# VH-VL binders against q0atu2: the designs that were tried, part 268

Target 1, 119 residues: q0atu2
Amino acid sequence: MLDKKARIRTSREYRNVFEKGKRLSGRFLIIYYVENALDNNRFGFITNKKIGMAVIRNRIKRQLRAIVREYQGQVKNKHDIVLVARAGIGKSSFEGMEKDYIAIMKKAGLFARNANKID

## First folded at step 13 (VH-VL)

Design uf37 (framework fv_recibokibart)
Fold by ESMFold2-Fast, scan of step 13:
Structure uf37 (fold): chain C 119 residues (1-119), chain A 121 residues (1-121), chain B 108 residues (1-108)
Amino acid sequence: as target 1 above (119 residues)
Amino acid sequence: QVQLVQSGAEVKKPGASVKVSCKASGYTFTGYYMHWAKQAPGQGLEWIGEINPKSGGENYNQKFQGRVTMTRDTSISTAYMELSRLRSDDTAVYYCARDKFYWEELYFDYWGQGTLVTVSS
Amino acid sequence: QIVLTQSPGTLSLSPGERATLSCRASQSVESEYLNWYQQKPGQAPRLWIYGASSRATGIPDRFSGSGSGTDFTLTISRLEPEDFATYYCQQYGDTPLTFGQGTKLEIK
């Protein structure tokens, strides 16, 4: 579940991640990420008009939030992470977005190797 | 006029470290990512990694992870790539190249002239 | 990682001829996130085409890029003497960024 404390909310907070963070590109997503001084992770989501109309962009944002929620327990603590959707994401499946998210987070070293899993 | 000027050729023994510099001029240094690439003699290019000069945040190609360190000094608009525990197959020309902060475009519009690093006993 | 395979490795042609250089990816490069660079001996690579089909500033109209998915092509409609060089394709659709092995254009 992504409650309000797990969300990047202001333009200034987004700008901080872009300016101070690292970047990693995947097939459908780019992540910008930086360690924070908080006790929790925060996530931001950006879509742009190259993806498609507002209906498509809103669907993608909802699906990305759902993916992030499902895997939040595997993410190393104390990070601000912004997910930027690339143009091709509008033609991707939910499974394709999920696979890309997992791959990017692993490449970035943001998935904890010792994260607890539900049996 | 945009320029990336790299440090001169180096000759190193196996096991040593080398630190190559790339001095930027003619643009806002912190406005662009800096990348490093390797080109072994007579061979193609291999991407080593990137650094955000504004933050110092870096990401490396897994092949070089653990041996490469990228840093920068914003006061002199200079990026550095240090490669440790050198092997003979690290003999190559190393290039720096810049990239804009675009999520839909990623290309290297300006390159340094290259630095030849020779690793031999 | 996405492996880029360029063919042929060496292409021997004469000025005035048409050149077709291929770049094949081991998996789909979505949104045509592929660049071409030209490199001459002793020099750094130079950006030639980005996003599969957009010519970089100053690049002559005789150069064109095309392709999508796994198959990309750089075409030179009529070779000039200065075009003989090595050309590298490069993808930015997935990390790590990767380059092809290069196609060397040489005078026949």
Scores: ipSAE 0.210, ipTM 0.790, lowest interface PAE 4.5, mean pLDDT 89

Design uf38 (framework fv_recibokibart)
Fold by ESMFold2-Fast, scan of step 13:
Order: C-alpha cells, then sequence, then structure tokens
Structure uf38 (fold): chain C 119 residues (1-119), chain A 121 residues (1-121), chain B 108 residues (1-108)
C-alpha cells in the first residue's frame, strides 16, 4: 500500500536502521528509527512466528501498512522507521494497533505538531 | 566474564551536574543496548532511559525531560549518564544495565554495581 | 505509564515455608514482557525470572513465576536462608519501562 520509494526493502537497509538508529517500545509495536539523507520517509515492517500463523502475520503487515499510509502526513520528514510487531498484536483490533502507532510515534517525537491525517 | 563497572560515589550541591560512568568488559560493547535506572534510598527502581552504544541514539523517560543526557565512548567501552540541575530528590543509587539489541527476549541480564549520588546543601 | 503494584510490601517468613509474591499491573501486560529481579542490601538487582515464567540461568527450581494480563505471581516453594531479599517485578510492555515498589522477604 505504500509507494515503493517509501519502503525499506533489503536486509542491509534494515540493519542500517537498527545499527545507526534508536528504538522505542510500545504496547504492540517496537520501532527502530533513524534520520535519513533522502527527501522522504521510508518504512519497514517485521513480524515473527510468536505473532501466529502466516495468515495472521500477513494480515498484521497489511493493516500496519494501511495505518502508516493514513498517518504519513504527520510523520517528520527524512526518517527510516522499522515497525516490529510484538507478540500481543495478533489479539489487537485495527483500532488498537492504530492507537499504539500514534502513541509510540508521539513518544518518539516523530509526529509533527500541525500535521493532519487523511481518513 | 561480562562485567559492568561504574564510577565511585559523588556528593553534589543542588543545581550542579553529575556524570556517572559504566565501563563494559567481556562482550562486544556495541552489540547490546545500555539502560540506566535510579533507586532512591530505601525505595524501588525507576527507569531513566536507554542508549544504542553503536550509534549514540538515546530515548529516555520524559520525567527527566531536559535534565538527562546519555553518551558513550566506544574506544573504551564506556557508557555515561549525566544528570543536570540536581535536586535533593535526585539522591539515589544509579545503575547501568545491559539489554539485547534486537526485539526478542528483552531483559536486563547484567547490572553495574551502582553509583551513589548524594545531593545536599 | 503502566504502574506495577506489589503486595505485600514486606513478607515475614521462616526458612522452609512457601512464599507467594504478587505483582499487579494497571494495564494488561503480555507475559513475555514481565520480569522479576532479586536485590540484596548493598547489591545491584539480579535477573531472576523473565517472561513471567522462565528462570534465569542458575536460578533454583524452587522459584516459579506465573500470571498473565494484570496479575503476576512469584512463588518460592520452600524458602532457603539465601532467598531473603527484596524482589521487584518489571514490565517491558510499554515505554516508559516501570518497576514495582518491591516486596521485602525478611526472616521472622
Amino acid sequence: as target 1 above (119 residues)
Amino acid sequence: QVQLVQSGAEVKKPGASVKVSCKASGYTFTGYYMHWAKQAPGQGLEWIGEINPKSGGENYNQKFQGRVTMTRDTSISTAYMELSRLRSDDTAVYYCARDKFYWEELYFDYWGQGTLVTVSS
Amino acid sequence: QIVLTQSPGTLSLSPGERATLSCRASQSVESEYLDWYQQKPGQAPRLWIYGASSRATGIPDRFSGSGSGTDFTLTISRLEPEDFATYYCQQYGDTPLTFGQGTKLEIK
């Protein structure tokens, strides 16, 4: 659901975010993030087997991409951000994931003050 | 053997700053996050924040706002926590503790011995 | 922030007895992110139980952890003299990370 240029794609790009960045733990998500030298934000998504079967992990990834896309206008520009889904996310609603995303992005200082989401 | 060795006790006046060190040995310093915690006399633990030793990137408990700064020196495998504008309620033992770099199995497996900081006028 | 409340604050028992220590969270915490630490006077905390129920390396099998949601328990089936210490629960389920206020196990 995100444009190709807004996606972190390679293992090397993911490692760069982990190693050069910092992290913040939320209820259903951990984010790793770092400022980039590009003119745009890029997002990565990680799910692991503790979340559940492939069908659950695929649903979670799809929903997280939708949430990220909806709030992209509020994210401070020039960041690479990796969202790692935590064990409890499989039991959460879409609304619960959305609220946690907003909360952790605010705690990380990654949401710009005057940005509005598109709903 | 994994060890975290902290600097010695400090006595400071209100308004001063204190910088506590935590020297790591026995493992790859940049392969683990480092956390700091506060324990006031006779009280429980309070999380201050964490630093990525590889990048220097830090996140901290907003309760400490603009008063805490975490840094590191990778050449000597040492992490630092500086607390400024000290108040009497900053009197506490401060601990560093090691945590895994990646999201699986996060916990504090090794701790420094603690540094007593006394703030008195 | 998630507040962890431990009870009792002090538990006075004799060697050989069973100890049950409670940790209650103000919000649900996934079991994987609830840890316990032991601390003796003048010493740093030491990891004791992680993920609600997994014993850390070297921790005797008389220690067990359990719980989910908002209610977690640390149980010592048969107290040894070396077990008298303060125990803290800690959550890694949301930032800021928080600890309980501790339960002090003391000799009766």
Scores: ipSAE 0.860, ipTM 0.925, lowest interface PAE 0.6, mean pLDDT 92
Fold by OpenDDE, second read of step 14:
Structure uf38 (fold): chain C 119 residues (1-119), chain A 121 residues (1-121), chain B 108 residues (1-108)
Amino acid sequence: as target 1 above (119 residues)
Amino acid sequence: QVQLVQSGAEVKKPGASVKVSCKASGYTFTGYYMHWAKQAPGQGLEWIGEINPKSGGENYNQKFQGRVTMTRDTSISTAYMELSRLRSDDTAVYYCARDKFYWEELYFDYWGQGTLVTVSS
Amino acid sequence: QIVLTQSPGTLSLSPGERATLSCRASQSVESEYLDWYQQKPGQAPRLWIYGASSRATGIPDRFSGSGSGTDFTLTISRLEPEDFATYYCQQYGDTPLTFGQGTKLEIK
């Protein structure tokens, strides 16, 4: 479970990331990311109805949170990162999501140089 | 109505730089990502990159990475694409295009008229 | 990157005929992220179909888009003279965005 401190929670916080951040699209995820003025990273998660029913969307969020948590220590600090789940994510495996997350985060250059779980 | 008006044709020598402008009107400039595409003579379209006019954040196609710089001037609702170290194969029409992103869909709903850049020694 | 391959390269037909344009992706693309554009000589591309099957504003109903996964199709049920142009498919299933090489629909 991600700590509350590590989560984007408010609409204003989400809007800030969308408006001021960069974005990159992967197969299953679009990430929006921007530097913050905090001592920690914050993650947000967005799903839409194209993914599936609420139960599915909630499952996807849980899985994404698990992935983010797993690699949290390897992400460059002081970033707000919003993960937008794309339509196809509902059909993906957990491993597929993880692979996509890693790939897109690499493209964004958000992993620390000494990260060792991203291969 | 929404309009994207690009700067005029350019003729450059190899090794030079070119900066194409795209002036937006009819909508909130900072509310939509601006994309740039390349179309060589008689060829298809190639995506160059995108810029968030609000933040200035940009993403480039790796093919152009290191030679392309996208910027914007929000005060005049204008996006810019600069391509440096020009070579002959950079000769093309360059387009700016606004994307419309709405969670489930993304497409380029408006395009500039294009700017011909000719690179010749 | 996702490579979009369109076929045929050139399609020669007469007004009134049915046109079928194919766009094949090197990997699966969600329908929401596959678009079609029309381009005439000397003009900028124009959005034609978005989300694989939705016609853009002002696009006649003789145009239809279909497909999923790796295979997408643009169909013109009955060609009009103004329909002869080059059509490009484009994907945003992954970065970088990519276009097909285009299908030129020309008058036979």
Scores: ipSAE 0.241, ipTM 0.812, lowest interface PAE 2.3, mean pLDDT 92

Design uf39 (framework fv_recibokibart)
Fold by ESMFold2-Fast, scan of step 13:
Structure uf39 (fold): chain C 119 residues (1-119), chain A 121 residues (1-121), chain B 108 residues (1-108)
Amino acid sequence: as target 1 above (119 residues)
Amino acid sequence: QVQLVQSGAEVKKPGASVKVSCKASGYTFTGYYMHWAKQAPGQGLEWIGEINPKSGGENYNQKFQGRVTMTRDTSISTAYMELSRLRSDDTAVYYCAREKFYWEELYFDYWGQGTLVTVSS
Amino acid sequence: QIVLTQSPGTLSLSPGERATLSCRASQSVESEYLHWYQQKPGQAPRLWIYGASSRATGIPDRFSGSGSGTDFTLTISRLEPEDFATYYCQQYGDTPLTFGQGTKLEIK
């Protein structure tokens, strides 16, 4: 799991990303992202009730954190990034979510180097 | 203010069914999942399941699957848990609890006062 | 299912002493999904600490929570008479949701 320092924790911090950040949509994920004034990246995760029951939302959130942790070394420094799960994510595999994350991060220009290829 | 008020104590015979109610007030009933938990005398808590009051969708702990049914009535902001084919080891206090979903956290922020169900011959 | 084991089962202490309550999970639990509830006889459980370390509204600062992975701790720095109760840890990370068996804090 992600270090506490690497997580967006307050409602004010989430609002800042939504209001000032750029938005990019993938198949299962939407990201909102903005440069921060810190020496590190911070991540937030939102799984709304449309995704499904608490059990499904918890599973999705855990898997997204695992994916973010795996690729955090490739993310350009000094960004606050919020991942919002889309309704269809509940039917995705872990590999499907991972591919979508890599694709949207590359498209956003947030990866400093090429992410590891799955195939 | 938020309150969850449960129905009164019940005494049932083995094989009967019991239906416990949980009336919510002080918030938008359909905005929060409702959970149910069991606590046998002198024992700890055991999760039974959850219901989405907006959709009526439910999900149960497999230990109770087939014997438990969760429903709600949005017109009176009340959730129900019905347990059938009662056994002596179903004797317990049953609690409803509201799920608070806020950003990255999921927890039970308010609980009902509990309903004692006694199963005896 | 994730099994939560609390230790000790019973803690006998006097007011003014420090209490340390342990909760160990059979597999890793993200800290944001580990919570503590206080329960007194005849009463419903009450949210005490959520997300491993955040105090619920109205909970005194003598209570603190810590831990990650499989090891979580609830600490009471200086016991007051009203703190004697049973404390349960709970995980919300996986189904079925589970609680520890509880630690009963009793007056020595």
Scores: ipSAE 0.007, ipTM 0.590, lowest interface PAE 9.4, mean pLDDT 86

Design uf4 (framework fv_recibokibart)
Fold by ESMFold2-Fast, scan of step 13:
Structure uf4 (fold): chain C 119 residues (1-119), chain A 121 residues (1-121), chain B 108 residues (1-108)
Amino acid sequence: as target 1 above (119 residues)
Amino acid sequence: QVQLVQSGAEVKKPGASVKVSCKASGYTFTDYYMHWAKQAPGQGLEWIGEINPKSGGENYNQKFQGRVTMTRDTSISTAYMELSRLRSDDTAVYYCARDKFYWEELYFDYWGQGTLVTVSS
Amino acid sequence: QIVLTQSPGTLSLSPGERATLSCRASQSVESEYLHWYQQKPGQAPRLWIYGASSRATGIPDRFSGSGSGTDFTLTISRLEPEDFATYYCQQYGDTPLTFGQGTKLEIK
């Protein structure tokens, strides 16, 4: 689970990422991201009703949090990042979501060069 | 009412830089992302990148990374695309197009009229 | 990157005929992220169909879009003279955003 320090929690914090940042569209995810003035990264997660029923949306959020947690050591420090799940994500495997997350983070320049998945 | 009006045609030498403008009117400029696309003579469209007009935050197609810079001026509702170190294969019509700020209904509903950039020696 | 391949490259038909234009993606694209644009010589592209099947404002009902996964189609049931143009499909399903090479619809 991501601790409270690593989570974007309020509507104001989400709005700051959208308005002050930039975005990148991936196959199953769109990310909005911006550098922050903190000493750590923070992540937000958005799923909308077009993805599917609440059970599916809750599963997707849980899986995305697990992926983010697993790769948090590879993310360049001091960023606020919001992950928005896209319609097709409900049909994806966990591995497919993980692969898309890695791909979009690399395209965004948010992964440290030559960083490997930690234990 | 919604209009995107681009700057006029440019003729440049190889190695030079060109800066194309796209002036928006008829809507709140900062409520839509602005994109740029390239169309070489007789060819299809190629996406160059996008810019957040509120922040100036930009993302580029890797094919243009290192040669393209997108900026904007909110006081005059104008977006800019600068392409440097021009080559002959940069000869093309360049278009700006707007897109929703948020993740729903992402498509290019309005386009500028295009700016022809000719690179020749 | 997702490659979009349109076929045929050129389609020569007469007014009154039916046109079927294909767009094939190198990997699956959700229909919500597949769009079509019409472009006439000397003009900017214009949004024509968005989300694979929704007509943009002002587009006649003789135009219809369909498809899912990797295969998408734009159909014009009865061609009018003003329909002769180049049509491009576009995906917003992954960065970089990409367009097909276009299908030029020309008078026979």
Scores: ipSAE 0.840, ipTM 0.919, lowest interface PAE 0.8, mean pLDDT 92
Fold by OpenDDE, second read of step 14:
Structure uf4 (fold): chain C 119 residues (1-119), chain A 121 residues (1-121), chain B 108 residues (1-108)
Amino acid sequence: as target 1 above (119 residues)
Amino acid sequence: QVQLVQSGAEVKKPGASVKVSCKASGYTFTDYYMHWAKQAPGQGLEWIGEINPKSGGENYNQKFQGRVTMTRDTSISTAYMELSRLRSDDTAVYYCARDKFYWEELYFDYWGQGTLVTVSS
Amino acid sequence: QIVLTQSPGTLSLSPGERATLSCRASQSVESEYLHWYQQKPGQAPRLWIYGASSRATGIPDRFSGSGSGTDFTLTISRLEPEDFATYYCQQYGDTPLTFGQGTKLEIK
């Protein structure tokens, strides 16, 4: 589980990311991201009923949290990042999600230059 | 009614820059992302990039990265697309188009009328 | 990037006939992210079908969209004179966004 400090938790915080940030659409994820004034990154996760039943949505969130946790140390500091699960993600493997996450984060330029787990 | 009105045709020399405007009306400018597309003569459409009108945050097609700059002026509900270091293959009609701010429905429901940019020696 | 290939490039038909336009994606695209636009000479594209099968506002019932995965189709049951135009498919399933090269529907 992600540390509470590393999580976007309030509607206001989510809205801030959407309004003040950028977005980038990947295969299975849309990321919204913006710089924050903190010393740490925060991540938010959004799933909707279109991707499946509650069990599926919860699985997806769990998997995305695991992915984010795995790579969080390689993400540029001082960013709020919201991951929106897109249609089709429920059909994807964990590896597929991971690959998509890495790809979209690279496109966004959110990985640190010395990142060594993103190949 | 929703309208996107673009600036007039431009004629430029190679190496020059062009800045096309897109003025929005009939809706809240900041509630939709603004996109730009290129259509060369007799060809299809090519996505250039998008901009968040609230923040000014932009996302470009890598093909245009380094030559395109998207901006906006919220006070006049206008988006801008600037293309620099123009070359002959930049000759095309450029369109602005909006989509929803959030992720629910992502398609271009309204388009500008297009701006012809001609690059010739 | 996802490449969309439309076929045929040109379709010559007469009013009253049935038109079938194909859009094939280089990789799977969710129906929610596949759209169609109509464009007439000298005009901007117009949203026609969204989410593979939903008609945009004001689009006649003779137009229908279908498909999933990599194969999508736009069908016009009975062509009207005003239907002759170029139709483009477009995907919002991955960045960069991409369009098909278009199918020109011309009068025979």
Scores: ipSAE 0.819, ipTM 0.937, lowest interface PAE 0.8, mean pLDDT 95

Design uf40 (framework fv_recibokibart)
Fold by OpenDDE, second read of step 14:
Structure uf40 (fold): chain C 119 residues (1-119), chain A 121 residues (1-121), chain B 108 residues (1-108)
Amino acid sequence: as target 1 above (119 residues)
Amino acid sequence: QVQLVQSGAEVKKPGASVKVSCKASGYTFTGYYMHWAKQAPGQGLEWIGEINPKSGGENYNQKFQGRVTMTRDTSISTAYMELSRLRSDDTAVYYCARDRFYWEELYFDYWGQGTLVTVSS
Amino acid sequence: QIVLTQSPGTLSLSPGERATLSCRASQSVESEYLHWYQQKPGQAPRLWIYGASSRATGIPDRFSGSGSGTDFTLTISRLEPEDFATYYCQQYGDTPLTFGQGTKLEIK
């Protein structure tokens, strides 16, 4: 899992990202992102009952954390990023989620230049 | 009551720019995203882009990217859409529309009255 | 992008009749992100149905929305004179946001 330092943990932190950040809506994800005053990125994850039962929501969170962790080193620093899982994500494959994440992050310009593992 | 009031009709020459305003009232301006849509005469609706009035963050339809600029003035609860390098096919009614801020309710619940922009030589 | 195709383009009916409007998506759209708007000449669109099946505030119960996946329907059980307008479906399932080309419901 993600390091504690790399996690958005409080409601206030989430609210800050939602209100002050920029959003991008993808197929399976909506990302909210804003610059922070830290030397690292922080990620948050939001799922709701529309996705499915708790077991499904937890699975989705685990998958999203895995994706974020995989590409963490390629993301521009000093950002708070919240991933909101959309209703259809439960029907998506892991690869589909990953592709959507990459596409959205690219569109947001959040990947560093010459990132290696970006399809 | 929620209201979105847009600026008046514009007549422009090709190559010129137009800036349409949308003044919001009856709600917290910064609490909702503002969208813009285009409707050519007798045609359907086309999404132009969105802006977060609080942060100023915007997202544009790629079709308009490079020619559209969305801004806002929070002090007067007003959103702006500027379209540059106008051409004849930009002739249309442009609408501002509010969406729900949260991802559970992503629809346009209130619309401006529209602004006709005519581009003619 | 997700293309929404509405049918028919024009629907001519009389008051009291049943109207069925279709909206087909080029790819699956979750019902939460499919909406309908009504527009009358010279007016802005108005939210009519949201989330495929929920009536907006003040919308009569003769209007109903249904569907899932790629096929959505707006139904008017008994047309009233004020119902004749153009109806647009719209998706928020992916960006860019897109609208159907509209169905014009006109009086026969």
Scores: ipSAE 0.594, ipTM 0.894, lowest interface PAE 1.1, mean pLDDT 93
Fold by ESMFold2-Fast, scan of step 13:
Structure uf40 (fold): chain C 119 residues (1-119), chain A 121 residues (1-121), chain B 108 residues (1-108)
Amino acid sequence: as target 1 above (119 residues)
Amino acid sequence: QVQLVQSGAEVKKPGASVKVSCKASGYTFTGYYMHWAKQAPGQGLEWIGEINPKSGGENYNQKFQGRVTMTRDTSISTAYMELSRLRSDDTAVYYCARDRFYWEELYFDYWGQGTLVTVSS
Amino acid sequence: QIVLTQSPGTLSLSPGERATLSCRASQSVESEYLHWYQQKPGQAPRLWIYGASSRATGIPDRFSGSGSGTDFTLTISRLEPEDFATYYCQQYGDTPLTFGQGTKLEIK
């Protein structure tokens, strides 16, 4: 769902975000993030065995990409951001993951404006 | 083996700033995140924030945002926490603590001995 | 933020007795992210139980942790003199990271 230019693809690129960046822990997500020298944002996604079987991990990854895509316009430009799914995310609803993503991005100062649709 | 050694006690006036150090040994300094926590006299622990020693990237508890700055010097494996515009309720023992770099098994496995900061007129 | 409430605040017991310490979270915390630390007067906290139920290295088997969701427990099956200390639970499930207010285990 995210175009190729908006995705972190290689192990080297992931490692650069971890090593050069900083992180914030949310309820279902940990983000590692760093400002990049590009004219766009890039996102990476990590799901591990603690989440569950491959079917569950693939579902979570697809749902996270959908959430990121939905809120792409709210994210401050020129950042590489890696989302790491935490234990327990497989038990969360789509809404729960979305809420956590918005909360953690706001805490990180990465949202240019309020992304909540609810007053 | 793993050891975190903090700087000595400080006495400061309200409005001053204090910089506490935490020297790491017995492991690869840049391989672990460093956290800082506050413990007021007779009270529990409060998380202040964390720093990536490799990059210097930091994140703070919103309660301390704007008054706290975390830095490090990789050449001497030392992390620093500076708290500015000190108030009487900043009187506390401040601890550094080590945490895993990556997302698995995140907990504070080693702590510094603590630094008492007293803020009084 | 997730608030952790420990009870009792002070637990007065004698060596040989069983101790049960409670930690309740204001919202669900994945057990993997709930930890316990022991602290003696004048000393730094020490990791005691991680992930709700795993003993840290060197911790005697008389200590056990349990729980999930919002309710977590630290149990000491038979108190030894060196066990009298303050115990703090901590969540790493959401930023800001938070600790309970502590349970002080004291000699009767």
Scores: ipSAE 0.839, ipTM 0.919, lowest interface PAE 0.8, mean pLDDT 92

